# VH-VL binders against q9nrl2r1430to1533, part 233

Target 1, 104 residues: q9nrl2r1430to1533
Amino acid sequence: GGVHELSAFEQLVVELVRHDDSWPFLKLVSKIQVPDYYDIIKKPIALNIIREKVNKCEYKLASEFIDDIELMFSNCFEYNPRNTSEAKAGTRLQAFFHIQAQKL
Below, E stands for the ipSAE of ESMFold2; O stands for the ipSAE of OpenDDE; V2 stands for 0.75 times the mean of E and O plus 0.25 times the DockQ between their complexes.

## First folded at step 13 (VH-VL)

Design v41 (framework fv_nezutatug; at its last look DockQ between E and O 0.80; V2 from the best seeds 0.00; counts 0 for: pae E 4.6 > 2)
Fold by OpenDDE, look of step 13:
Structure v41 (fold): chain C 104 residues (1-104), chain A 121 residues (1-121), chain B 107 residues (1-107)
Amino acid sequence: as target 1 above (104 residues)
Amino acid sequence: QVQLQESGPGLVKPSQTLSLTCTVSGGSIDSGYSWHWIRQHPGKGLEWIGSIYYSGRTDYNPSLKSLVTISADTSKNQFSLKLSSVTAADTAVYYCARGPYTSDHYYMDVWGQGTTVTVSS
Amino acid sequence: DIQMTQSPSSVSASVGDRVTITCKASQSISSYVAWYQQKPGKAPEPLIYRASYLYSGVPSRFSGSGSGTDFTLTISSLQPEDFATYYCQQANSFPLTFGQGTKLEIK
């Protein structure tokens, strides 16, 4: 409880979630909907998981936070061909993230 | 903070295979980045050799493709370069580097300090 | 392959000078250009990505611009630690290629 300012990590996660291209990344991929996803992606991650880690103060360094975000994008590009909507959204969101990450 | 360190023989005889290893610390190669080898001949510019990605997929410079193999060992947190049938033209400082995993647009944002390899009989 | 023609090959300048280095791509590469600084006996260090974005820690006197085929790196007021060799790199397509470098020397 209590009112406090968002940390830089919290604020960036909020910005990422609110971005128009965040839809592929909001939560973990469903194994039911994508049966082979977890055969290919061994370290799944999503913005809701990263947000929880931020809320729990699990990131001690900016590099740790950045690593998880980069992993999230890498998973997307690994699984989705370049011409898919997911990959295109990921490309745009990653570009946005790279700019914002320089401020951390 | 991630750090990269090149290692391997500094001297290689002609026609032999150059073997280098990049050891990554402060981060895992089994994560969402791309990993690259670049070299610099004495007094010259930079030449991209090849890259290895999260999936283990590789891309090579066509000028060197037939002679280059890049591999990764996640258990050791290393990735390696092999260049076969070397000549004097392969004398250079060899760098390993890291960059973001992207949709085929790659920058190198973290570099090793480089290791000198001389090809000489 | 995409050729990156960098100019000048060398330039002499004084502390406080404005310095501009150019890089011309043999074909359009959108904004997928990076700039690196290399000092003697050291590895290249990244300065700029996507033509105009500074990496964290890079002094604001450095700036990049351009799109398509023509790109520039500018140092607004040269400092003693800026004397080095600079390289552009295209990240648009494989094989990744670099400019031949610009050696910035003390006048």
Scores: ipSAE 0.739, ipTM 0.919, lowest interface PAE 0.7, mean pLDDT 95
Fold by ESMFold2, look of step 13:
Structure v41 (fold): chain C 104 residues (1-104), chain A 121 residues (1-121), chain B 107 residues (1-107)
Amino acid sequence: as target 1 above (104 residues)
Amino acid sequence: QVQLQESGPGLVKPSQTLSLTCTVSGGSIDSGYSWHWIRQHPGKGLEWIGSIYYSGRTDYNPSLKSLVTISADTSKNQFSLKLSSVTAADTAVYYCARGPYTSDHYYMDVWGQGTTVTVSS
Amino acid sequence: DIQMTQSPSSVSASVGDRVTITCKASQSISSYVAWYQQKPGKAPEPLIYRASYLYSGVPSRFSGSGSGTDFTLTISSLQPEDFATYYCQQANSFPLTFGQGTKLEIK
C-alpha cells in the first residue's frame, strides 16, 4: 500500500518494459497465433496488464504485484521449453526483476 | 504474509504410508509458484523430496521416486506428500516450502515450521 | 547428483568477528546456489539466492560470492542473533541438494 509503493511498482514495471528481454511479455499471447497456449496456461498475464493494474491502483500489497510478475514468468517457463528464445529471455528478465524487486 | 503449515501424524509404523499436508495461507497454491517438500534427518542434512507446480506437474527425488506422491487440492489451498513403505530411515522433520517457478533453478523463499515424523518399530 | 560440501563443519566465534563459510559443488553449478540460516528448533530461513543476492530484509552484513564450484557466505561482523547453522543449496539441477551444514557457535 501507500503512494510510495505505487510509484515503486510503476518504476519497476517501466524498467521491465524497457529491458531488451521484455519482448515475450509485453502483451498477452495471441490465441490465434498460438492456439494451444490457453489450454496449458490458465492464468494468463502480461506486462501491459500489470502496468494497467498499477495505473489503476489495483495492487493493495507489494506481494500482490510481485505475485503477478512471478506468474508472468512461470507461464513462460511452463509453456516454453528451456532452450527456446522465449524461455531464455524469461530467465534473464526474471533475474533482472529479482534484483530490482529489492526496492520493494 | 504467505505462511505454510505442515500437518499430519507424528508417529507412523514401518511399512505404512506417511501422509502429510501443507496448508497455505496469505496466498494461493494456484499462484504460479513451485511447492516443495524437504526433510531433515536427526543430526543430518536437508533432503529435497519433491515438488509440485501450479500447473500440476511434479518432480521427485530419484532416490524416492517410486515411493513418493505429491498432490494438490486447490479447493482447500493445500498440497500433500505421501511416502509409502516407510522405515526408521524416514524419521525426520518434514518441511513444506515455496519458491519462484523457473526454467532450471529453484530456491525456497518461504518455509513451513516443520513437523516431526517418527517411524518406530 | 551434485554433492555440496561445506567447510568448516563448525565455527566457534565471538560477536564482532568476521566469519567465512565455504560450499563446494561436485560439478559446476554456475551461480545457482542459495544460503539458509537455521536456528535450533526452527525452520531454515532464506538468506541469499543466486550466489550473491540478498533476500529482502536480510542484514547487509551477510554477503555471498562465487561461481562454478566454489561459493562463500561471509558475515562481516557477527551479531548475537547470527549463531545458527548455515546450509548451502545447489539450485542448478534436480535433485536439489544441500550442504551438510556449518554450525556457528558462540565462543
Scores: ipSAE 0.150, ipTM 0.794, lowest interface PAE 4.6, mean pLDDT 90
ESMFold2 (binder alone), look of step 13: mean pLDDT 91; pTM 0.943

Design v42 (framework fv_nezutatug; at its last look DockQ between E and O 0.76; V2 from the best seeds 0.00; counts 0 for: pae E 2.7 > 2)
Fold by OpenDDE, look of step 13:
Structure v42 (fold): chain C 104 residues (1-104), chain A 121 residues (1-121), chain B 107 residues (1-107)
Amino acid sequence: as target 1 above (104 residues)
Amino acid sequence: QVQLQESGPGLVKPSQTLSLTCTVSGGSIDSGYSWHWIRQHPGKGLEWIGSIYYSGRTDYNPSLKSLVTISADTSKNQFSLKLSSVTAADTAVYYCARGPYTSDHYYMDVWGQGTTVTVSS
Amino acid sequence: DIQMTQSPSSVSASVGDRVTITCKASQSISSYVAWYQQKPGKAPEPLIYGASYLYSGVPSRFSGSGSGTDFTLTISSLQPEDFATYYCQQANSFPLTFGQGTKLEIK
């Protein structure tokens, strides 16, 4: 296959994944580990899913991409109290994302 | 691109309940954002009324808390404001707005155009 | 409640001028400050969040700075379209509060 330059969405996803605070968001929450998660979170999403959508060119607008990322964070804050490690990591990662998203 | 539009009666009598609705288009309220009501009395600054979040949780300005109710209808992609026992002091332009869903900090990054509500006999 | 004291209340300036608006919080709010621009008869529009970050589409002549209690909005070279009222907002804690506004008039 040919080599092509990463899109802005691809680059941002890479940066998010590489961030120290990405660990709560890398993949979907395990129903086994968190049995009530999917009773509370109705639209689950994670960075690996968003990456797949980017790779499949499913985002036609930057706003669509941003919406999924924001959904990811909202799910975190919805389920996790603010004093948890997950919420704290999410807060920092979201701040990073907001800065980077202004460049889209 | 998300857009917000306020709607409701522009005239309300004293002691009645002010009811407004914010209709969201180009995005879902059942998603990762916070939703806010802000008002501006004629010739004055901005006053935060309250907010509703993805979970359905609400926060209200303490100065208005006993009189304010904010709710959401995901089926209509709307959220609403009710302010009871209005007086002339409640005459204002009312804005709905959107902001990011955060742990405890909120900005408004998208605003409706605002709707004027006059309280008068 | 956290009070946001904005100054000046009004200012007249000419095209090309450097304009600075200040906002002082009654207590430390870290960098959780937003700035909005409101033109007559229009809704507020966001300019800055987090004290210093410009929203997409905002001209680079706008800038924000500060942390703790003292914050500034600066327009490096005023343009005719910058005629408006500007508001600061603290996002640190509830209730969310705004400055009283600064009306910027073009000479």
Scores: ipSAE 0.781, ipTM 0.924, lowest interface PAE 0.7, mean pLDDT 95
Fold by ESMFold2, look of step 13:
Structure v42 (fold): chain C 104 residues (1-104), chain A 121 residues (1-121), chain B 107 residues (1-107)
Amino acid sequence: as target 1 above (104 residues)
Amino acid sequence: QVQLQESGPGLVKPSQTLSLTCTVSGGSIDSGYSWHWIRQHPGKGLEWIGSIYYSGRTDYNPSLKSLVTISADTSKNQFSLKLSSVTAADTAVYYCARGPYTSDHYYMDVWGQGTTVTVSS
Amino acid sequence: DIQMTQSPSSVSASVGDRVTITCKASQSISSYVAWYQQKPGKAPEPLIYGASYLYSGVPSRFSGSGSGTDFTLTISSLQPEDFATYYCQQANSFPLTFGQGTKLEIK
């Protein structure tokens, strides 16, 4: 919670959004483009939603913020087989996130 | 902070089923992590038993696959180990652990305290 | 199964010494290695993931390196609290496997 911690969450989300491999995670998956997604993924989340939660100060602990980011990646790996472009992007972005999260 | 605590009987007779429970506090088991059981035999190293994921998917050590079941109860924030047909070789300290869920690598970033299980007549 | 062979099995050293522990994988595992410290009667504690990344709160005297099959844990200047058993773990593929441990004892 403090002002410095919220600024750190915002900085990390901005770095994730800027990363080349962020494209599967920017917004919630479209039901029209991926009709069965919400039958499989029960706790959907994306970077734009996480960014809004940071802006609205909804994270009280760093662990809550980290857990939402990890859930985002876990949804990707649960829905997408590991040889897909989405899973490969998720693996690279998650590794980047783990390095950046050490600074929290 | 996330904390893990093993519970279950410390003494089990041969051929019975060993049942252990890991209680998670300070976090949720359905929050996108992988959850593991590891054991440590007396005077020997560590052995991974298996994992369960927030989705309910499981992976087991092939050496134990027909004997082991790992399950989760989201309402109790717990995951459990059942190991059937135990022998003296299953005497060990049993740990539960957590790590990030990935498709291609797993590290355990939080461990329980461990619980000693003795298999004896 | 990927076998992790850890060496030495035991090290006798003094406070202030530099200690190196190695771990060799039976096949390439990229950088997917973790290191743990275990004191008697206690659970393993995570030190390093991804061969070289320290977990939060781990003292900077600990470092890791390696890629492929050969990995190293180094303690640059031993402290009294560092006398423990150390384990490497390959995180690349199931079944997850651990080295047999290196016991670090005071000389």
Scores: ipSAE 0.408, ipTM 0.858, lowest interface PAE 2.7, mean pLDDT 91
ESMFold2 (binder alone), look of step 13: mean pLDDT 91; pTM 0.942

Design v43 (framework fv_nezutatug; at its last look DockQ between E and O 0.85; V2 from the best seeds 0.00; counts 0 for: pae E 3.7 > 2)
Fold by ESMFold2, look of step 13:
Structure v43 (fold): chain C 104 residues (1-104), chain A 121 residues (1-121), chain B 107 residues (1-107)
Amino acid sequence: as target 1 above (104 residues)
Amino acid sequence: QVQLQESGPGLVKPSQTLSLTCTVSGGSIDSGYSWHWIRQHPGKGLEWIGSIYYSGRTDYNPSLKSLVTISADTSKNQFSLKLSSVTAADTAVYYCARGPYTSDHYYMDVWGQGTTVTVSS
Amino acid sequence: DIQMTQSPSSVSASVGDRVTITCKASQSISYYVAWYQQKPGKAPEPLIYSASYLYSGVPSRFSGSGSGTDFTLTISSLQPEDFATYYCQQANSFPLTFGQGTKLEIK
């Protein structure tokens, strides 16, 4: 909760966005460009949405924020085979996130 | 904070089906984590039984695959274990656990309290 | 299956001692090892993931190291609450497997 916790969430999201491997996660997957994505992924989420939720103070607990970030990675691994650029980027960014999340 | 609690009968007769339920509180089972069953035999170490993912996919220990079913009920925020044709060798403390869903690496960051199951008659 | 062998099986030590526990994998698992602490009548509790990273709230006297097949858990200055059984777990391949445990007892 408080303003200290919201500042920490914003700082972490900024670090994730700046990471070289953030490119698959910046915005929601386009249904037009990837028509079957939303048949497989029922709870889509991306960094821009998470950042807006932080800005709107929608996270009351650190666990809620962490769960959205983990959901973002899980969607990537569920949709993308392990050998794809997206899955490899997700693996590296998730490892970075796990280290940074210890600061919360 | 996420909490896991096992429930089910403590005594099961040989050849019956063992049924256990893990209730998740302080978080959602369909949140994109991996959900696991692990058991600990008397005086022995830990054995992974299997996992279910938020998508409904499962992985099982090959030694138990034909005997085990793991399922989830998102409306109850629960996942369950069924182990058929039990013997005395299935006597153990059974734990449910959670971990981050990863591409191929699984660590358990939250554990239930464990429930003791005895197979005897 | 990847077998995880811990040594020693038990350790008798005094408060303030430095203790190391070793875990050996039957084949390379890179750095994909976790460590857990279990007190009697309780569930295992996570200590370390990815060989060397502490979970939040774990005291800094705990450390982990290793890669490939050989891993260690070190307690730099043993405290009374550290007397427990410790397990390693490989997270590299299914089935997930655990070491047999190391019981750390007061001397």
Scores: ipSAE 0.244, ipTM 0.815, lowest interface PAE 3.7, mean pLDDT 90
Fold by OpenDDE, look of step 13:
Structure v43 (fold): chain C 104 residues (1-104), chain A 121 residues (1-121), chain B 107 residues (1-107)
Amino acid sequence: as target 1 above (104 residues)
Amino acid sequence: QVQLQESGPGLVKPSQTLSLTCTVSGGSIDSGYSWHWIRQHPGKGLEWIGSIYYSGRTDYNPSLKSLVTISADTSKNQFSLKLSSVTAADTAVYYCARGPYTSDHYYMDVWGQGTTVTVSS
Amino acid sequence: DIQMTQSPSSVSASVGDRVTITCKASQSISYYVAWYQQKPGKAPEPLIYSASYLYSGVPSRFSGSGSGTDFTLTISSLQPEDFATYYCQQANSFPLTFGQGTKLEIK
């Protein structure tokens, strides 16, 4: 195929993935490593899933894209206590996202 | 575009229970946001009542905690406020609102239009 | 509870004026402050979050600053549609609390 520009969603996902605080969010939590995760989190999601949805053009509105990102963060805060590395990383990454989302 | 709409009786008698519902459209309450009730007494400022989160966890204003219950109904995409034993001091415009789900930051970025509740015999 | 002391309670100004509203927290709340605009008979509308970030659609004449205990909302050049009541809110600790409001009236 030809060369085409990244959409705003694609660009933002790239920025989120490259962020230093993205490590808790890059892929779905392993049930093996965290056996109780899916008992608590009913709508799991991660940046690789969101990226795939973007690539498949599943987001028709910016709000839909934002909703999935917010879901990703909410899952983190639901499962991880405030003082954990995951929650702290999530807090910083969410703050970054909120700023970038204003441009969508 | 998410929208919030408050509904419920505009008149409540003293000692009765005030019941309001916030109906969310254009988005799901079963998602990564926080949901809030705020009220404004006539000619006064804003008072946070309480919040409900994705898990169903709630936070309440301590000044009202013993009298307040907030719940959610995902099947109806609604969340509700109950305030028991009301007095004239509970006369106010009641707002529901949405904000981001965070660990320690609670802003309200989308508001309902508000509904007036008068407590009177 | 964290008290948010807002000043002034009211201010009269003219179109084109620079207006500054202040909010003082009873304890340090970092940069966790929001500002809202409310017009008569309407719900509050968000202006600023995290002390200095404007929500999408908010005119650039609005700005927020501050950290710790002292926060300001500034309107660089007042427009007719800006006459309203403004509220600050601390967003870090429960119970969430608001300033008492500043009514911006036309002179």
Scores: ipSAE 0.879, ipTM 0.945, lowest interface PAE 0.5, mean pLDDT 96
ESMFold2 (binder alone), look of step 13: mean pLDDT 91; pTM 0.941

Design v44 (framework fv_nezutatug; at its last look DockQ between E and O 0.86; V2 from the best seeds 0.00; counts 0 for: pae E 2.9 > 2)
Fold by ESMFold2, look of step 13:
Structure v44 (fold): chain C 104 residues (1-104), chain A 121 residues (1-121), chain B 107 residues (1-107)
Amino acid sequence: as target 1 above (104 residues)
Amino acid sequence: QVQLQESGPGLVKPSQTLSLTCTVSGGSIDSGYSWHWIRQHPGKGLEWIGSIYYSGRTDYNPSLKSLVTISADTSKNQFSLKLSSVTAADTAVYYCARGPYTSDHYYMDVWGQGTTVTVSS
Amino acid sequence: DIQMTQSPSSVSASVGDRVTITCKASQSIRSYVAWYQQKPGKAPEPLIYSASYLYSGVPSRFSGSGSGTDFTLTISSLQPEDFATYYCQQANSFPLTFGQGTKLEIK
């Protein structure tokens, strides 16, 4: 990564956060509100955590950044049945991400 | 930059179990991707064998369902294929591949180099 | 199973030509088609996903289009390195299935 790549990661995270379908992904799922989530999802991740990792320059390669975002979507699809609002939002946001990631 | 490499025997006798391993480097199999086995028969097209996900869940081609097992070893960063009761029809180049884990559609965005397996008496 | 039928089986063309390869699905796959390039003795290489989106590093002379059942891969100006076999893949449902291939040859 160089400074140009880190600026691109930040811009992409901002676009994801602003997307209408970001609502399931903004913060980690609450164990109190969703008690079984962490029994099923072993590597939780959310947009606020990814944004902090960008701010802390923890991504050395674009592939590391992409992998965290893909993990976020995979967790959504693993936990939520296909026809839930969460899974549908995830499908739309992931498609948007795949398009925007071409800019990296 | 993720790379996939197949390994295993090039020659297997009929009725035995074919066992192949895919070693992942430059990335983790415990990431949120789908991991696939595909084969290509001599002079023919490509056939999807099955997939394993980071959660350990698997999907198999129904034509191979009772004969195939796909498993993962996170500590070695590997996933494996076992195909039992092989015949000459299982002679092919075997590829491992990766793709994004999605809710209802799958593409292969990284492929291994392939390993040739011949099933012969 | 969804069958993927490619046309033509082979095509002869010259460097600089525009070439179109088609792929037909036996039922609607929406836009969930991928295209791969395979050179002799090599693994398939991803070109296109979701009918029309290029993977990173794929030359812009490659393009894809279509939806439903009918899809095309177009190479706008052939280069010597483009002579290969091309496969489509439906990604809509299991089992994942591939077209039978189109061999692009030097005329």
Scores: ipSAE 0.402, ipTM 0.858, lowest interface PAE 2.9, mean pLDDT 91
Fold by OpenDDE, look of step 13:
Structure v44 (fold): chain C 104 residues (1-104), chain A 121 residues (1-121), chain B 107 residues (1-107)
Amino acid sequence: as target 1 above (104 residues)
Amino acid sequence: QVQLQESGPGLVKPSQTLSLTCTVSGGSIDSGYSWHWIRQHPGKGLEWIGSIYYSGRTDYNPSLKSLVTISADTSKNQFSLKLSSVTAADTAVYYCARGPYTSDHYYMDVWGQGTTVTVSS
Amino acid sequence: DIQMTQSPSSVSASVGDRVTITCKASQSIRSYVAWYQQKPGKAPEPLIYSASYLYSGVPSRFSGSGSGTDFTLTISSLQPEDFATYYCQQANSFPLTFGQGTKLEIK
């Protein structure tokens, strides 16, 4: 509770979530919808999980926060071929993130 | 803060196999990013050798592909380079590096300090 | 393979000078170019990614521009610590390739 200014991490997560290309990353992939996903991706992560970690102050360094975001993108590119909508969205969102991350 | 450190023999005889290891600290090779080997012959420019990714997939420079093997050991948080049948042309400073995992855009944002390997009888 | 032709190979300049280094790709690589600075006996250090974006901590006197095949690295006002060798790298396709380097020496 309480009113406070968003941290840099909180602000960046908000920006990522609001981005048009965030749809593949908003929540964990459904095992029901993608049965083989978790056979390939061993460290799944999504923006809702990262947001929770930020809210719980689990990131002590910017590098830790960046690592989780990069993991999220890595998972996307590991599972999805280049020509998929998910990979294309990920490419654009990652480029955006790389620019914003330099300000952290 | 991630750090990379190359290690291995500084002297290798011709026709033998050059073996180097990159030890990563402050981050895990078992999640995210791409991992690269680059070398620099004395007084020359930079040459990409190969890369290894999250899945263990590798890409190699075609000029070296038949002689190069890159592998990863997640239990030690290391990835390694093997270059077989070395000659004097393989004398160089060898760097390991990290970059983002992307679909089609690979650059190196963190480098090891490099290790010198001399091929000599 | 994509060749990166870097020019000049060497340049002598004085503190305060404006210095421009160019890199030409043998084919279009969009904006997928990185620039590195290397000092003697040291590893390359990243300066710029995606042709024009500075890494955190890189002085603002450094800038990158270009797209397609022609790229430039500019130092607006050379400082003593900037004397080094600079490399461009195409990040568009494998094999990854570097320019041959530009040695920036003190005049």
Scores: ipSAE 0.868, ipTM 0.943, lowest interface PAE 0.6, mean pLDDT 96
ESMFold2 (binder alone), look of step 13: mean pLDDT 91; pTM 0.942

